# Designs tried in a protein design chat: miniprotein binders against a2bj90. Part 6

Target 1, 235 residues: a2bj90
Amino acid sequence: MSRSARRKTSALNTVLRVVEVFASIQGEGPFTGTYSVFVRLAGCNLRCPFCDTRYAWSLEAGKPLGVEELVEEIARYEPSLVVITGGEPLLQRHPLNSLVEGLESLGLRVQLETNGILPAPARDEQLWRVYHVVSPKDVPVRVPGAKLHPSWVDYARATGRAWFKFLVANEQHVREVAEYVAKLGIPRSRVYIMPLTPEKLDMKELLELHSRIASLAVKWRLNFSPRLHLLVQLP
Below, E stands for the ipSAE of ESMFold2; O stands for the ipSAE of OpenDDE; V2 stands for 0.75 times the mean of E and O plus 0.25 times the DockQ between their complexes.

## First folded at step 18 (miniprotein)

Design b9 (at its last look DockQ between E and O 0.05; V2 from the best seeds 0.00; counts 0 for: pae E 9.0 > 1.5, placed apart)
Fold by ESMFold2, look of step 18:
Structure b9 (fold): chain B 235 residues (1-235), chain A 119 residues (1-119)
Amino acid sequence: as target 1 above (235 residues)
Amino acid sequence: SEEEVMRRVYLLAYRAWEAKDPEEVIKIIEELARLAEESKDPLLVEWIIWMLAYVAEKAKDEKLVVEIIRVLARLAEESKDPELVEEIIRELREVAEKAKDEKLVEKIREVLRRLKEES
């Protein structure tokens, strides 16, 4: 058997617990505006009060899907980007690496969303070569049990494939983020601040919040991330 | 319902972070305390406790800090959950370590001694 045939066989034997697969626009971070297929994996190691995807917290919320089947489903959408999210996708690390292998074999570009508690990819993992948006939950909003693993900063320096995204509500939060990333040596070009969006804002309130946080991003010379999908009413 | 309580906690936390008036923040703290006392969700209660300690750590208004300490002490005294009591003790110690006011530190230490003896 060739190496290609062995990899195909391995993908057939791996299962992921998947909550949903759908097409939309990436609304957050450095790839904002990109036509994407979202793969939401079940299970999370946090229970953030501000989480807008609570239905993915339990591993039991996911349906078992074979990796080969999932790759075929994703490919039918012809995405510009595959966004792997959740819960916390790294809880299913082994089969996730198999999914990434299958997607890369088709030339599909992949981005992972993670809370950064589990370690960054090792050089010999398929995840090493994909993009990562890391959203620490210990600054400025201190979620119990949330602690950014230091390997993410090393990974970002070594590869240039990771960005850090922080939820903020006000200027004090932005100051704390700025101090935090400066101490860790994370360059501003890799840092995004994003509005902490309470549920049930009307469109005017949502726009005003975006404007306020964007103005703070300019003042503090940090990148701004919208929640674009909320502004354009997409999932 | 748990969903309704979670939405209210999020909105209250947002208002507390945005508020400029200490009297408004005190009212929000009292509501958060009531929600914590009524909640059956231990993760939500832990987040409320953390939020209260965070506000106390960053506050410039001593009246606000004193009210937060009273709320945290009450939550610990009413709790039957040893893990929750231990979390509150940890947060109160952190507030005491960062406080600059000796009178405030002594108030916190008295509360900590009472919580340890009641265990």
Scores: ipSAE 0.007, ipTM 0.331, lowest interface PAE 9.0, mean pLDDT 84
Fold by OpenDDE base, look of step 18:
Structure b9 (fold): chain B 235 residues (1-235), chain A 119 residues (1-119)
Amino acid sequence: as target 1 above (235 residues)
Amino acid sequence: SEEEVMRRVYLLAYRAWEAKDPEEVIKIIEELARLAEESKDPLLVEWIIWMLAYVAEKAKDEKLVVEIIRVLARLAEESKDPELVEEIIRELREVAEKAKDEKLVEKIREVLRRLKEES
């Protein structure tokens, strides 16, 4: 390989398309309540009708940022967790591995949010070491083109660093989730159900929905994820 | 625009999911195939492949699965991207594992053999 080809491959592996970087509280999943820096990556392989971050769907919605510059920006916030989210972060897998390496070198904990369509990390990827919250879009919601990649079940079993978060609106959805995870052999301890909020609910309606879904989580012996950021009016 | 094309593909996908007539679904599959062939966006092509595989997994009609296999095979043969070919091979293997019809499984195996010999 010529020195020019190595420089082009190195440059492509060191730049991310980033929509936004901000500090907040993690509002969802197993890390709820953690002071976090959020890195929202651009580009998504889905077009979910209930998506609240539609502005992140195009790669052009993101600015090109170097991995080193991004690590320095994140570190200034002194986060307890770095949350990598976006459209679909794994569309930028190569520079994302470099970002994870940089963050881990500083002793920062990293959590990825993914729709689970793309393959789970391989053992040789830096992404293998981080936490993953996988949000399937095929159950109970039926987004066309959404399919959980089987490797996520194997990754969860091998590492214990994956959780599965499902959007639910009613008891029928919770039943479908329970049947789906049972069929895949996913332990209930790794499953979260979260309120589906397709519309801007007022605070009263939002609390009522949380109460209903939390009660269903107890009934079906599943974990509950709030949308805590919406309840406390944080980003 | 890329966004308008993606929105069109998305609407076609929803229509295919809600369709009760297999002939309507076949027309949508053909339109999605054309959009994938005309596309210069690898992400759009990948998304169409995932959507076709999803329809195949949920299909109760063998004709739909046969049509999707034909389309995926064509897309793989026309593709110069090894990653896209590997994705199609993976999706076809999963369809074969879930298929109950031996004739369908054999047809998928034949396609998989061709795609591996050309790669």
Scores: ipSAE 0.017, ipTM 0.346, lowest interface PAE 5.8, mean pLDDT 86
ESMFold2 (binder alone), look of step 18: mean pLDDT 76; pTM 0.748

## First folded at step 20 (miniprotein)

Design x3 (at its last look DockQ between E and O 0.05; V2 from the best seeds 0.00; counts 0 for: pae E 8.5 > 1.5, placed apart)
Fold by OpenDDE base, look of step 20:
Order: C-alpha cells, then structure tokens, then sequence
Structure x3 (fold): chain B 235 residues (1-235), chain A 119 residues (1-119)
C-alpha cells in the first residue's frame, strides 16, 4: 500500500459520524446514576420496532466529526463516564478505537453500548479496555438481524468488563432470558433485565412497569436496570 | 475491508426491510447471496443465512420464500462446510414449521433431504 493510501486510511479512521453529544445521567445498566457525556453515533444494523433513537439509524443522520475535536468537546463537560451509544457504535469501529485512545489518554472512563452482533473487541484494540453493555435483540423479542456474536461471552469471561442487558415486558420474557443466558453460560451477575417501555406511557404506568419488572428480577435472581432518565425526565 | 462488506450487508438488509416491492427484495436476496459466497468471514455468512431465514419466516409472498429456499440450498451446496450446512438445515426446518402452504413445506422437505444426503 502506498504512503498516500495509508494517509487516506488514517484520515478515514479519525472521523466519526455523530448524531449528538450531550451531558446527562446514565439511566441504564451497571453505571446507573453516573454523570455522563453521551456520544450518539449514527448508523444502526437493526431496525428495532421499540427503538427510541430511530433518528440515528441512518449514517447520514450523523455529522462528520474529527476524533480530536470530539475528545476536546467531551473533556469540557468533565464527565465521570463517557457513554458511546447510537444506533450501533461498532459500525464505526476504526475511528471508535481512536476515540477511545484519546479519551483514555485524558483518564476518562468509557462505556460502550452495543447490540452484540459485531465481534467483541480483540486484545489489540483500544476498545478491549473499556466497559461494555451488550443488549442482545434476539431474546426475548426477536429483531431481524439480531444474533449475539459468541465472542462477547468470551470477552465477558476474560475481562469482567461486559454486562448483558435484556428488554423485558413480562415474566415469560424473563424466563426466556434466564434460559438463554444459562445456555450461553453467561453468569447471572452479568445479566440485567430492563423494562421494555411502549411509547406513550404516563409516569404512573412507567413506575408500575418498573415495579413489576424489578420484582421479576428479584424472583429470577437477575439484576434490574431502570430507565432512570425516563423516570427523572432527563435525556 | 471487512467493515465495508458488513456495512453493505446492513444497507441491503435495511432496503429489504423498507421495500414494498417483492421484486426489489428478490434482488436484495441475490446480492446478499453473492456477498455470502464471496465472504471469508464465517460470521458474516452465518448472519446472512439467519437474516434470509428470518425474512422467509415473515414473508407474506410465497415467491420470496421460494427464492430464499433456493439461495439457502445453493449456499449449503457450495460452502461444503458441515457447520454451515447444519445451520441452514436448522433454519429451513423453522421456516417449514411456520409455513402454511403445503407445497412450500414439501419443497423445503425436498431441499432438506438433498442437503442431508450430501452431508
């Protein structure tokens, strides 16, 4: 490969398609309650019917942003955590590794949100060092194209830096999750169940749903993830 | 790059999901099949097979199901990977279990017989 081709590949590896950058509280998973900067990347490999961020599905919904500029923008918020989310962040894997390198150089903690279809980080990737919340979309609600890559189970065992978050609406869903994680050999301590929230629940209905799913989490000996941002009316 | 191929596969899957014309979906199925045949990534091939089987399970048009069965059979015969053949057999069984048309079920059974005799 010519020096020109390496420079073009290096330049492509330094630009992300970003939908939005904002500060909020992490509302979900093991870092619930953490003051966080969210980086929502554009493009998703799924079309979940329950997706709350459908505007991020197209790569064209994101603006091109340099990694260096994005690191500087994130750093200005003085976050306790950087949450990389979007559609599917791992569709931008190369520049995402560069972003993680930049953020880690500043001593910032990073958490990735992923649907787990793409392979887990390899040991030589910067992504290997960060926290991951994997949200399979094949169980209990089957979304087209959702299949958990087996490397995520291996990554979770090797690093202890992965958790699995499942959307559930009822006890049957919780049962299916319990069977699925047992079959894959995922430790229950790494499993979160979270309310599958229909559009247009009022606050009373939302609280009732949280209560039911939390009770099921206790019954089934699984961790519970709230939708804290919805409960406290934050982004 | 591997990432570019994955991106193309996802773009095709999105188009298939948004497509209202069955003939457009058929073209997408053939392009996905070609990408699977050219792939050196077993996971990409597995993903395409799974996606095709899913489309067949949800298809309201029998032509789409017939095309997917044809494509899955071709992929199994060409790959000669026992694991891939077993996966295709497993997914075709699920399609057959959900199929309401007896002619379609029989066509799937015929393919399943052939794939088991060649394995």
Amino acid sequence: as target 1 above (235 residues)
Amino acid sequence: SEEEVWRRVYELAYRAWEAKDPEEVIKIIEELARLAEESKDPWLVEWIIWMLAYVAEEAKDEKLVVEIIRVLARLAEESKDPKLVEEIIRELRKVAEKAKDEKLVEKIREVLRRLKEES
Scores: ipSAE 0.066, ipTM 0.508, lowest interface PAE 3.1, mean pLDDT 88
Fold by ESMFold2, look of step 20:
Structure x3 (fold): chain B 235 residues (1-235), chain A 119 residues (1-119)
Amino acid sequence: as target 1 above (235 residues)
Amino acid sequence: SEEEVWRRVYELAYRAWEAKDPEEVIKIIEELARLAEESKDPWLVEWIIWMLAYVAEEAKDEKLVVEIIRVLARLAEESKDPKLVEEIIRELRKVAEKAKDEKLVEKIREVLRRLKEES
């Protein structure tokens, strides 16, 4: 392998295709309310009908950014949490591990959002040490091609650093989620249900849906995730 | 175009997920392998490798799993990218850990020994 070819393979781990970087509040899951910087990576292996970030589906939607420069940009926000999201961030697994290494070297806490189709981190990956919110798309609204990789349950058990979040609209959906997590052996303490909004809702309707899903979370003894950013009108 | 290739790869992967006939799945993994071999996009190649390993972990048909292992081994042997070879080795180890058929585990371990010796 020539010096040029070897340099190209090493440099591959230092470039990410990034759609956007912005500061906001983490509005969903176990870190709800945390001042965060969001890094949206390009590319997705699903085409969910309810996706509100369709602009991130294509890998070409992201521009190539160096990992070192990206770490410096993120650090300037002084975030309490760095949320890596997308499309599906694990499509850019190698350079993503490099980003995580850089962020951790600065003492920054990292959370990854994933649809769980690709495998959980291996023990020798930098991603092994970060927090993960896994959103399976094969229940209750079944998306074609979505299937949770079984390694995510093993990872959650081994590390305690993964939670599972499900979009639900009604009690039938919650029942399906409960059956799904029981079958997979996911304890309810690791499970969040979150409102699914299949059409435009005004604020009153949005609050009503939150109230219904929160009541169901209590009834079924599951954790509730708001969509806090929608309630407070932040990105 | 890159988007057209990704769309085709995703459609093939979805068909592999849903197919009931192992022979149909074998044809699909052969096409995915060919797309990986022809691609200049290392991201696409890595995704295909992960998807092939995932299918192997979930499959109940031994012929299908053996074919996937053969494809992954070939991709590793032909690759000039040591990071890609390392990823294939990691995925094969995961397939071996999930496999309950002792003969299949032995086949995977033989491939892993060959890839490590050649590296």
Scores: ipSAE 0.008, ipTM 0.207, lowest interface PAE 8.5, mean pLDDT 84
ESMFold2 (binder alone), look of step 20: mean pLDDT 79; pTM 0.786

Design y1 (at its last look DockQ between E and O 0.03; V2 from the best seeds 0.00; counts 0 for: pae E 11.0 > 1.5, pTM O .784 < .8, placed apart)
Fold by OpenDDE base, look of step 20:
Structure y1 (fold): chain B 235 residues (1-235), chain A 119 residues (1-119)
Amino acid sequence: as target 1 above (235 residues)
Amino acid sequence: SEKEVYKRVYELAERALKAKDPKEVIKIIERLARLAEESKDEELVFRIIYMLAYVAWEAKDEKLVVEIIRVLARLAEESKDPWLVEWIIWMLEYVAEEAKDEKLVEKIREVLRRLKEES
């Protein structure tokens, strides 16, 4: 590869397609309740029928932002956590490693949200150091193409920095999750079940669903993730 | 309105998933395909393709899967979005891995070959 091709690849590795940047409370997973800046990246390799962020599916839904500019924007919020989410953040893996490097240089904690289809971080990636919440889409709800990459189980065992969050609607789904994580050798302490919420629940129905799924989490000895942002009406 | 078209696509997909008659599912697939072909909205086309794939996945009927794969291949060939083509290729590879019928796998591989040669 010519020096010119390396410079063009370096420039491409410093720009992210970003849908939105906003401050809120992390509503889900092990960091629930944390004051966070959310970076929603554009593009997804899935099209989950239950996706709340369908507007982020296209890469064109995002604006190109420089990594340095994005780090400065994030830092202005003084976040307790930076949550990188989107469609699928790992589609932008190269500039995402540069973003993580910038954020870590400021002492900011980073958490990635991923569907787990793409390989886990390698040891030489900046992404290796961050927290990951992996949301498989093959169990219990089967999204076409969704398959958990095996490297996420290995990454979780090696680092202790991964958790697995499963969308569930009923006890059968919770059973399927319990069987799946047992088969893969994922420790139950790293497993979260979260309510699969239809788009049109009122607050009463939403609370009732949370109560049912939380009770199932206790019964099946799994962690429960709320949809806290929906309950408190935050973004 | 754009919103009404999207709503209609989801309603059609939901009907296909609830349909017990394969003939009704085929009619819905053909209607979704026509909506995609007539659409200038690339995101709508993508959503239709996804809904077709989802119907194929849930239906577990080999004949329906074959018909949906043919429609998906046609929509991929008509698409100018490289990402859509890549996603369809990846989805078809996955369906081929999960397929138990060798004839179905062979048909999927034939479609995959064409899509990879055109990309």
Scores: ipSAE 0.018, ipTM 0.326, lowest interface PAE 6.8, mean pLDDT 85
Fold by ESMFold2, look of step 20:
Structure y1 (fold): chain B 235 residues (1-235), chain A 119 residues (1-119)
Amino acid sequence: as target 1 above (235 residues)
Amino acid sequence: SEKEVYKRVYELAERALKAKDPKEVIKIIERLARLAEESKDEELVFRIIYMLAYVAWEAKDEKLVVEIIRVLARLAEESKDPWLVEWIIWMLEYVAEEAKDEKLVEKIREVLRRLKEES
């Protein structure tokens, strides 16, 4: 009773800085192919050289939007999945928990995309109950300042609601990922490797890269993540 | 009481964002810092640091931002957790990149140089 009342009250007066809201398909990870509404939150604690959403790096890139207003906007799309992404969504953790509460109250399935630098959800957070795709940027891509918070492994083990997705370009990268996840105790069933795409690939090159990385996923017994939205030319 | 502490952190941060008196905001910043220093709850500490950085980002008063930077630096210097220290450095870099005041940016960079030399 008390838990429910507290979380509802928090949602009523909370504001998020939002860059964009749009419908598309989830192109990556365990929910690939799902009709989704994407909520891109402003602000990021990394400056990845391969980032193709640089426009979301600054908190000022987002407009302030009330959580209740945002829930209503999302609901109008009738999504099968709500994907919260960014920047780094956990920079806006408190109002994000309020958004998740509102979406969950409507029975909407929620997935968060995070670089994993900030800690995993606590048991009493609404974020505890949603799905997470964690994309560490310290291996193999070695982005300065990146480091996976160890709580994500504990969270994944406790809940089964986190997967770890790694950008790779070649077999050496895959070997590094395999060593990294083994050291951390992350089971291979929770690991995805995904093509590290340079910005200016044509479709043939993109397909060839997907084929090579998918073959490596099979060889190394890891899950493969496409970048399906790129292949089918959706945002 | 664990839920009450998270609620208190949220309420303090909201008051800091809405307060008109910089002296009141500085008192709130110190209360948040004390909560972080005394907590064994890593998640609470990270949330407090996030909220302090957010208040700094929203602040229009340079003296207020300098005080928040001082608090974050103190938390980093006193921590035995290298992950928390690295995260505070990243948050300070984030504040510096979003700042529009060149004098403020230089003060943040000076703190960053000190923290990076000690890690």
Scores: ipSAE 0.007, ipTM 0.226, lowest interface PAE 11.0, mean pLDDT 83
ESMFold2 (binder alone), look of step 20: mean pLDDT 76; pTM 0.721

## First folded at step 21 (miniprotein)

Design x4 (at its last look DockQ between E and O 0.03; V2 from the best seeds 0.00; counts 0 for: pae E 7.5 > 1.5, placed apart)
Fold by ESMFold2, look of step 21:
Structure x4 (fold): chain B 235 residues (1-235), chain A 119 residues (1-119)
Amino acid sequence: as target 1 above (235 residues)
Amino acid sequence: SEEEVFRRVYELAYRAWEAKDPEEVIKIIEELARLAEESKDPWLVEWIIWMLAYLAEEAKDEKLVVEIIRVLARLAEESKDPELVEEIIRELREVAEKAKDEKLVEKIREVLRRLKEES
């Protein structure tokens, strides 16, 4: 048997704990507006007070799905982008690499969303070639236990495949982000600021917050990320 | 439920960031302190401690800063978790380093001295 055949057998035998699979539009970051299939993996190594997907915190929230079955389900949506999110997807790193291998074999483009606590992909991982949107939770709103692994900055420099996205509510938060990324040597072209929204905010207030944070992005010469799915009322 | 407590903490924190009235912020600080004292969830307690210290660093009203220092000291004195006490000490040092009022800095130093001697 070839090395390729052994690799396929491993992918077929792995299981992911999956909370949900659904089609929508990517509402955040550099791929905003792309028709996407979202794969929400169970389990998180953080308990962010502002999390809008708290139902994915526990591994028990996910149902076990075989990687091959999941690839076939995703493919039926005919997505322009597959967004792997969660909880924290890198908690299921081994079967996640198998999923990525399957998706890439079908020519599907993949983006990972991560809080960046676990290390960036190694060169021999399938995850090495996918796109990553890294959302550190240690600045400006410091979540206990959140610490960006330094390998993400090295990975971004080496590959150009990572962007860093920060939740901000006001200008002081933006200043803290600017200081943080300068200290780490992250160029502004790789940095997004995104509105940190209260749990219940009417549409007028949501638009006003978007306008305010977008103006701050221009002022501070950072990229702006909307929460487009909230503005257009998609999941 | 633990999810409901997390929601409550987040809503209180967000209101404190946006509030213009120092008396409203003082009431929020006391509620956050109560939630921290009642919680057995180290993730939530540590975040509340950080949030309180952050509010003290940003506050223009000396009454707010004094109240936050008092609350942080109380949380440290009541804790049996040495890692939590060290976190509170670290946060209080940051507040003192950034403070411009020498009387306030001395008040923080007195609290830090007491916390160090108790550990």
Scores: ipSAE 0.027, ipTM 0.380, lowest interface PAE 7.5, mean pLDDT 85
Fold by OpenDDE base, look of step 21:
Structure x4 (fold): chain B 235 residues (1-235), chain A 119 residues (1-119)
Amino acid sequence: as target 1 above (235 residues)
Amino acid sequence: SEEEVFRRVYELAYRAWEAKDPEEVIKIIEELARLAEESKDPWLVEWIIWMLAYLAEEAKDEKLVVEIIRVLARLAEESKDPELVEEIIRELREVAEKAKDEKLVEKIREVLRRLKEES
């Protein structure tokens, strides 16, 4: 490989397409209630009809930001957690590994949100060290093109740093999740069910939905993820 | 049951995406519309609207987009819920913004004008 090709590959590994950076409370999954900086990356490999971040689906929706500059921006918030989300963050896997390296060098904890279609991190990736919340879109909701990559089950078993978060609307969905995770050999302690919320629920309806799904979580012996940010009206 | 209807919506949407025959997709669109009309759950109706909008965005055939626009317009006109009408208007705008065909965009604009005048 020519020196010019190495320089182009190094430059490509240092720029992320970023939609937004903001501070809030992690509203979902195992880190619920944590003061977090959210980094929403641009580009998604899905078009979920229930996506609340449709504006992030195109890579062109993001601005190019240098990894170093982004690390400095994140650090200014003094976060207890850095949440990397977006469309699908793993579409930007190479510069994302560089971002994680930078953040970890500052002692920052990192959580990735992913749809689990792309392979789990390999041991030689910086991403191997971070926490992952995998949100499959093939069960119970069958989003076209969604399929959990089997390496996420292996990664979860090997590291204990992965959780699986499923969107559910009813008891049938919870049953399908329970069957799915049993078939894959995912421990129930690593499984979260979360209310599938339409965009326009009032607070009463939102609370009722949370109550119903939480009760189902108890019945089915699964963890419950709120959408806490919606309940407390944070980003 | 509400659960069965919900499952059916997802099964239909999945079949529509895998379908190679536009006529099969048209039948699915009409079945989704029927399920929305029969639904007593506003949330399920909203989901069907989102699914239809998604199918419009992924459609390779203009006929499918035209059919979805027609169905969404029907659902809005039959709806007595102003929030549902606003949702359909929002989804139609998004479809129009992503549409590359100026004829489709104009057709959506015509429907949007009609829905706003009736609201």
Scores: ipSAE 0.016, ipTM 0.324, lowest interface PAE 6.4, mean pLDDT 87
ESMFold2 (binder alone), look of step 21: mean pLDDT 78; pTM 0.767

## First folded at step 23 (miniprotein)

Design z1 (at its last look DockQ between E and O 0.04; V2 from the best seeds 0.00; counts 0 for: pae E 12.0 > 1.5, placed apart)
Fold by ESMFold2, look of step 23:
Structure z1 (fold): chain B 235 residues (1-235), chain A 119 residues (1-119)
Amino acid sequence: as target 1 above (235 residues)
Amino acid sequence: SEEEVFRRVYLLAYRAYEAKDPEEVIKIIEELARLAEESKDPWLVEWIIWMLAWVAEKAKDEKLVVEIIRVLARLAEESKDPELVEEIIEELRYVAEKAKDEKLVEKIREVLRRLKEES
């Protein structure tokens, strides 16, 4: 078996279970407003009742796609950013590293969205080199089993490639986030607060909630993350 | 609809968080308990359990916390679903971990011992 054939065989055997691939605007976090392709991976280790994407919870919701095929599909959109989300993408860690390798070989910028329960990337992983938005679900929105792995803070310090985003509904939540990040040593510049949006809010309710949380972000000197795609009615 | 009930539960819990009258909060706790007992949707029941624990963590009045613990224990004792019982146990452990009142922590541990003995 030649080296070329062995390499091609390995790439073809790497498969991700993918719920959907679509173009939109990154509506959350530090890359808000960027023309992006979203890759939603199947499977999640949480069952958050406020989840916008419950259809991605089960591994069965995803269809198997080869990594090379997926890279080609993503590239056709000519994205400024590739957002890997889900479910919880790190449940498919091995083929995810292969996907990242393929995307980076084309010069595509990659951002991962994770709940932070599984450990941060190791130095020898392709995931080490991409951007991460970590959304802990244990403060203030306490989801059972959602404890942030401590390696994410170490990773953020070592690389400067991670930010932390928290769902909040009111000022008491913001206070709890502030106390939590202070205890962990996360600087305010890496912290985002984002509205905890119940399903089926009308536009007026959405705007009022965004205004309230944005005002709290200013008051507490934290970054604000909108849910811009909801405000502009994009997927 | 299912989504309408999730929103209703969230708004009830938020009202309980903002309310100053403990009688109003107790009524909301009872309403949430009834919704959990009447639901056939395990995700809605889990959501209600989580929201009750959230209200308990923020309550300034110890009697409100005790009432929520009593409701959670009742839901676990009446449940035929071992996964639901396990989720309630996890939430009670979380409330105990955050509590600074030693009498409250002991009350929760007593409830946890009972729940493990019954299934």
Scores: ipSAE 0.007, ipTM 0.188, lowest interface PAE 12.0, mean pLDDT 83
Fold by OpenDDE base, look of step 23:
Structure z1 (fold): chain B 235 residues (1-235), chain A 119 residues (1-119)
Amino acid sequence: as target 1 above (235 residues)
Amino acid sequence: SEEEVFRRVYLLAYRAYEAKDPEEVIKIIEELARLAEESKDPWLVEWIIWMLAWVAEKAKDEKLVVEIIRVLARLAEESKDPELVEEIIEELRYVAEKAKDEKLVEKIREVLRRLKEES
């Protein structure tokens, strides 16, 4: 490879396509309630019919941002957590590792949101050190192409830094999740069920749905994830 | 990159799902098969197999289902990996359970028998 090709590959590894950067409260998963900066990356390898961030599906929906500039932007918010989300963040794996390295150098905690289709981080990746919330889409909703990569189970066992978050609408979905995680050998302590909200619910309907799914979480001995941001009307 | 291949495969499968022309779907099925055959990543192959089974479940034309069954059978026969063959068998069973046409179910059963005798 020519020196020019290496410089171009190096430059590509330092640029992310970013849809938005904003500060809010983490509304979902094990870090619910944490003051967070959200980095929404562009591009997704799924087309979930219930996706609330459809505008992030195309890579072209994101602007190219340098990793260094993005680290500086994030740091200005003084976040308790940096949440990397999007369509699918791992579609930008190389520059994402560079971003994580920059953020960790500042002592910032990082959490990734992923659909779990792409392989878990390897030990030599900066992503190995961060927290992961894996949101499989194969169960219970069976989104096309949403098969969970088995390495996420191994990563969860090896590091204790992964959790699995499933979208559920009813008790049948919760049963399917319980059977699925049992088959894969995922500990229930690492499993979250979260309300599937396919339509805009009013606040009463949203609270009722949360109550029903939370009760099912207790019954099935699973963790419950709210959609706290929807309940408190934050981004 | 691996991520680019996954994205390409997904976009092909999604296009097949939205396609109105059966001939376009057949071309996409063959391209997915080629990508699986050329892949050095067992997970990508498994993922393609899963997507093919999904396309078969949603197919309105029986010819498309037959083509997917043929492709899956070919991938299994060319594979020396028992785990991959088992995955194909599982996906074929799933397609058979969703199939409403008894002739399709019978064809799947025939393929399943062959794959089990060769394993």
Scores: ipSAE 0.102, ipTM 0.541, lowest interface PAE 2.4, mean pLDDT 89
ESMFold2 (binder alone), look of step 23: mean pLDDT 78; pTM 0.771

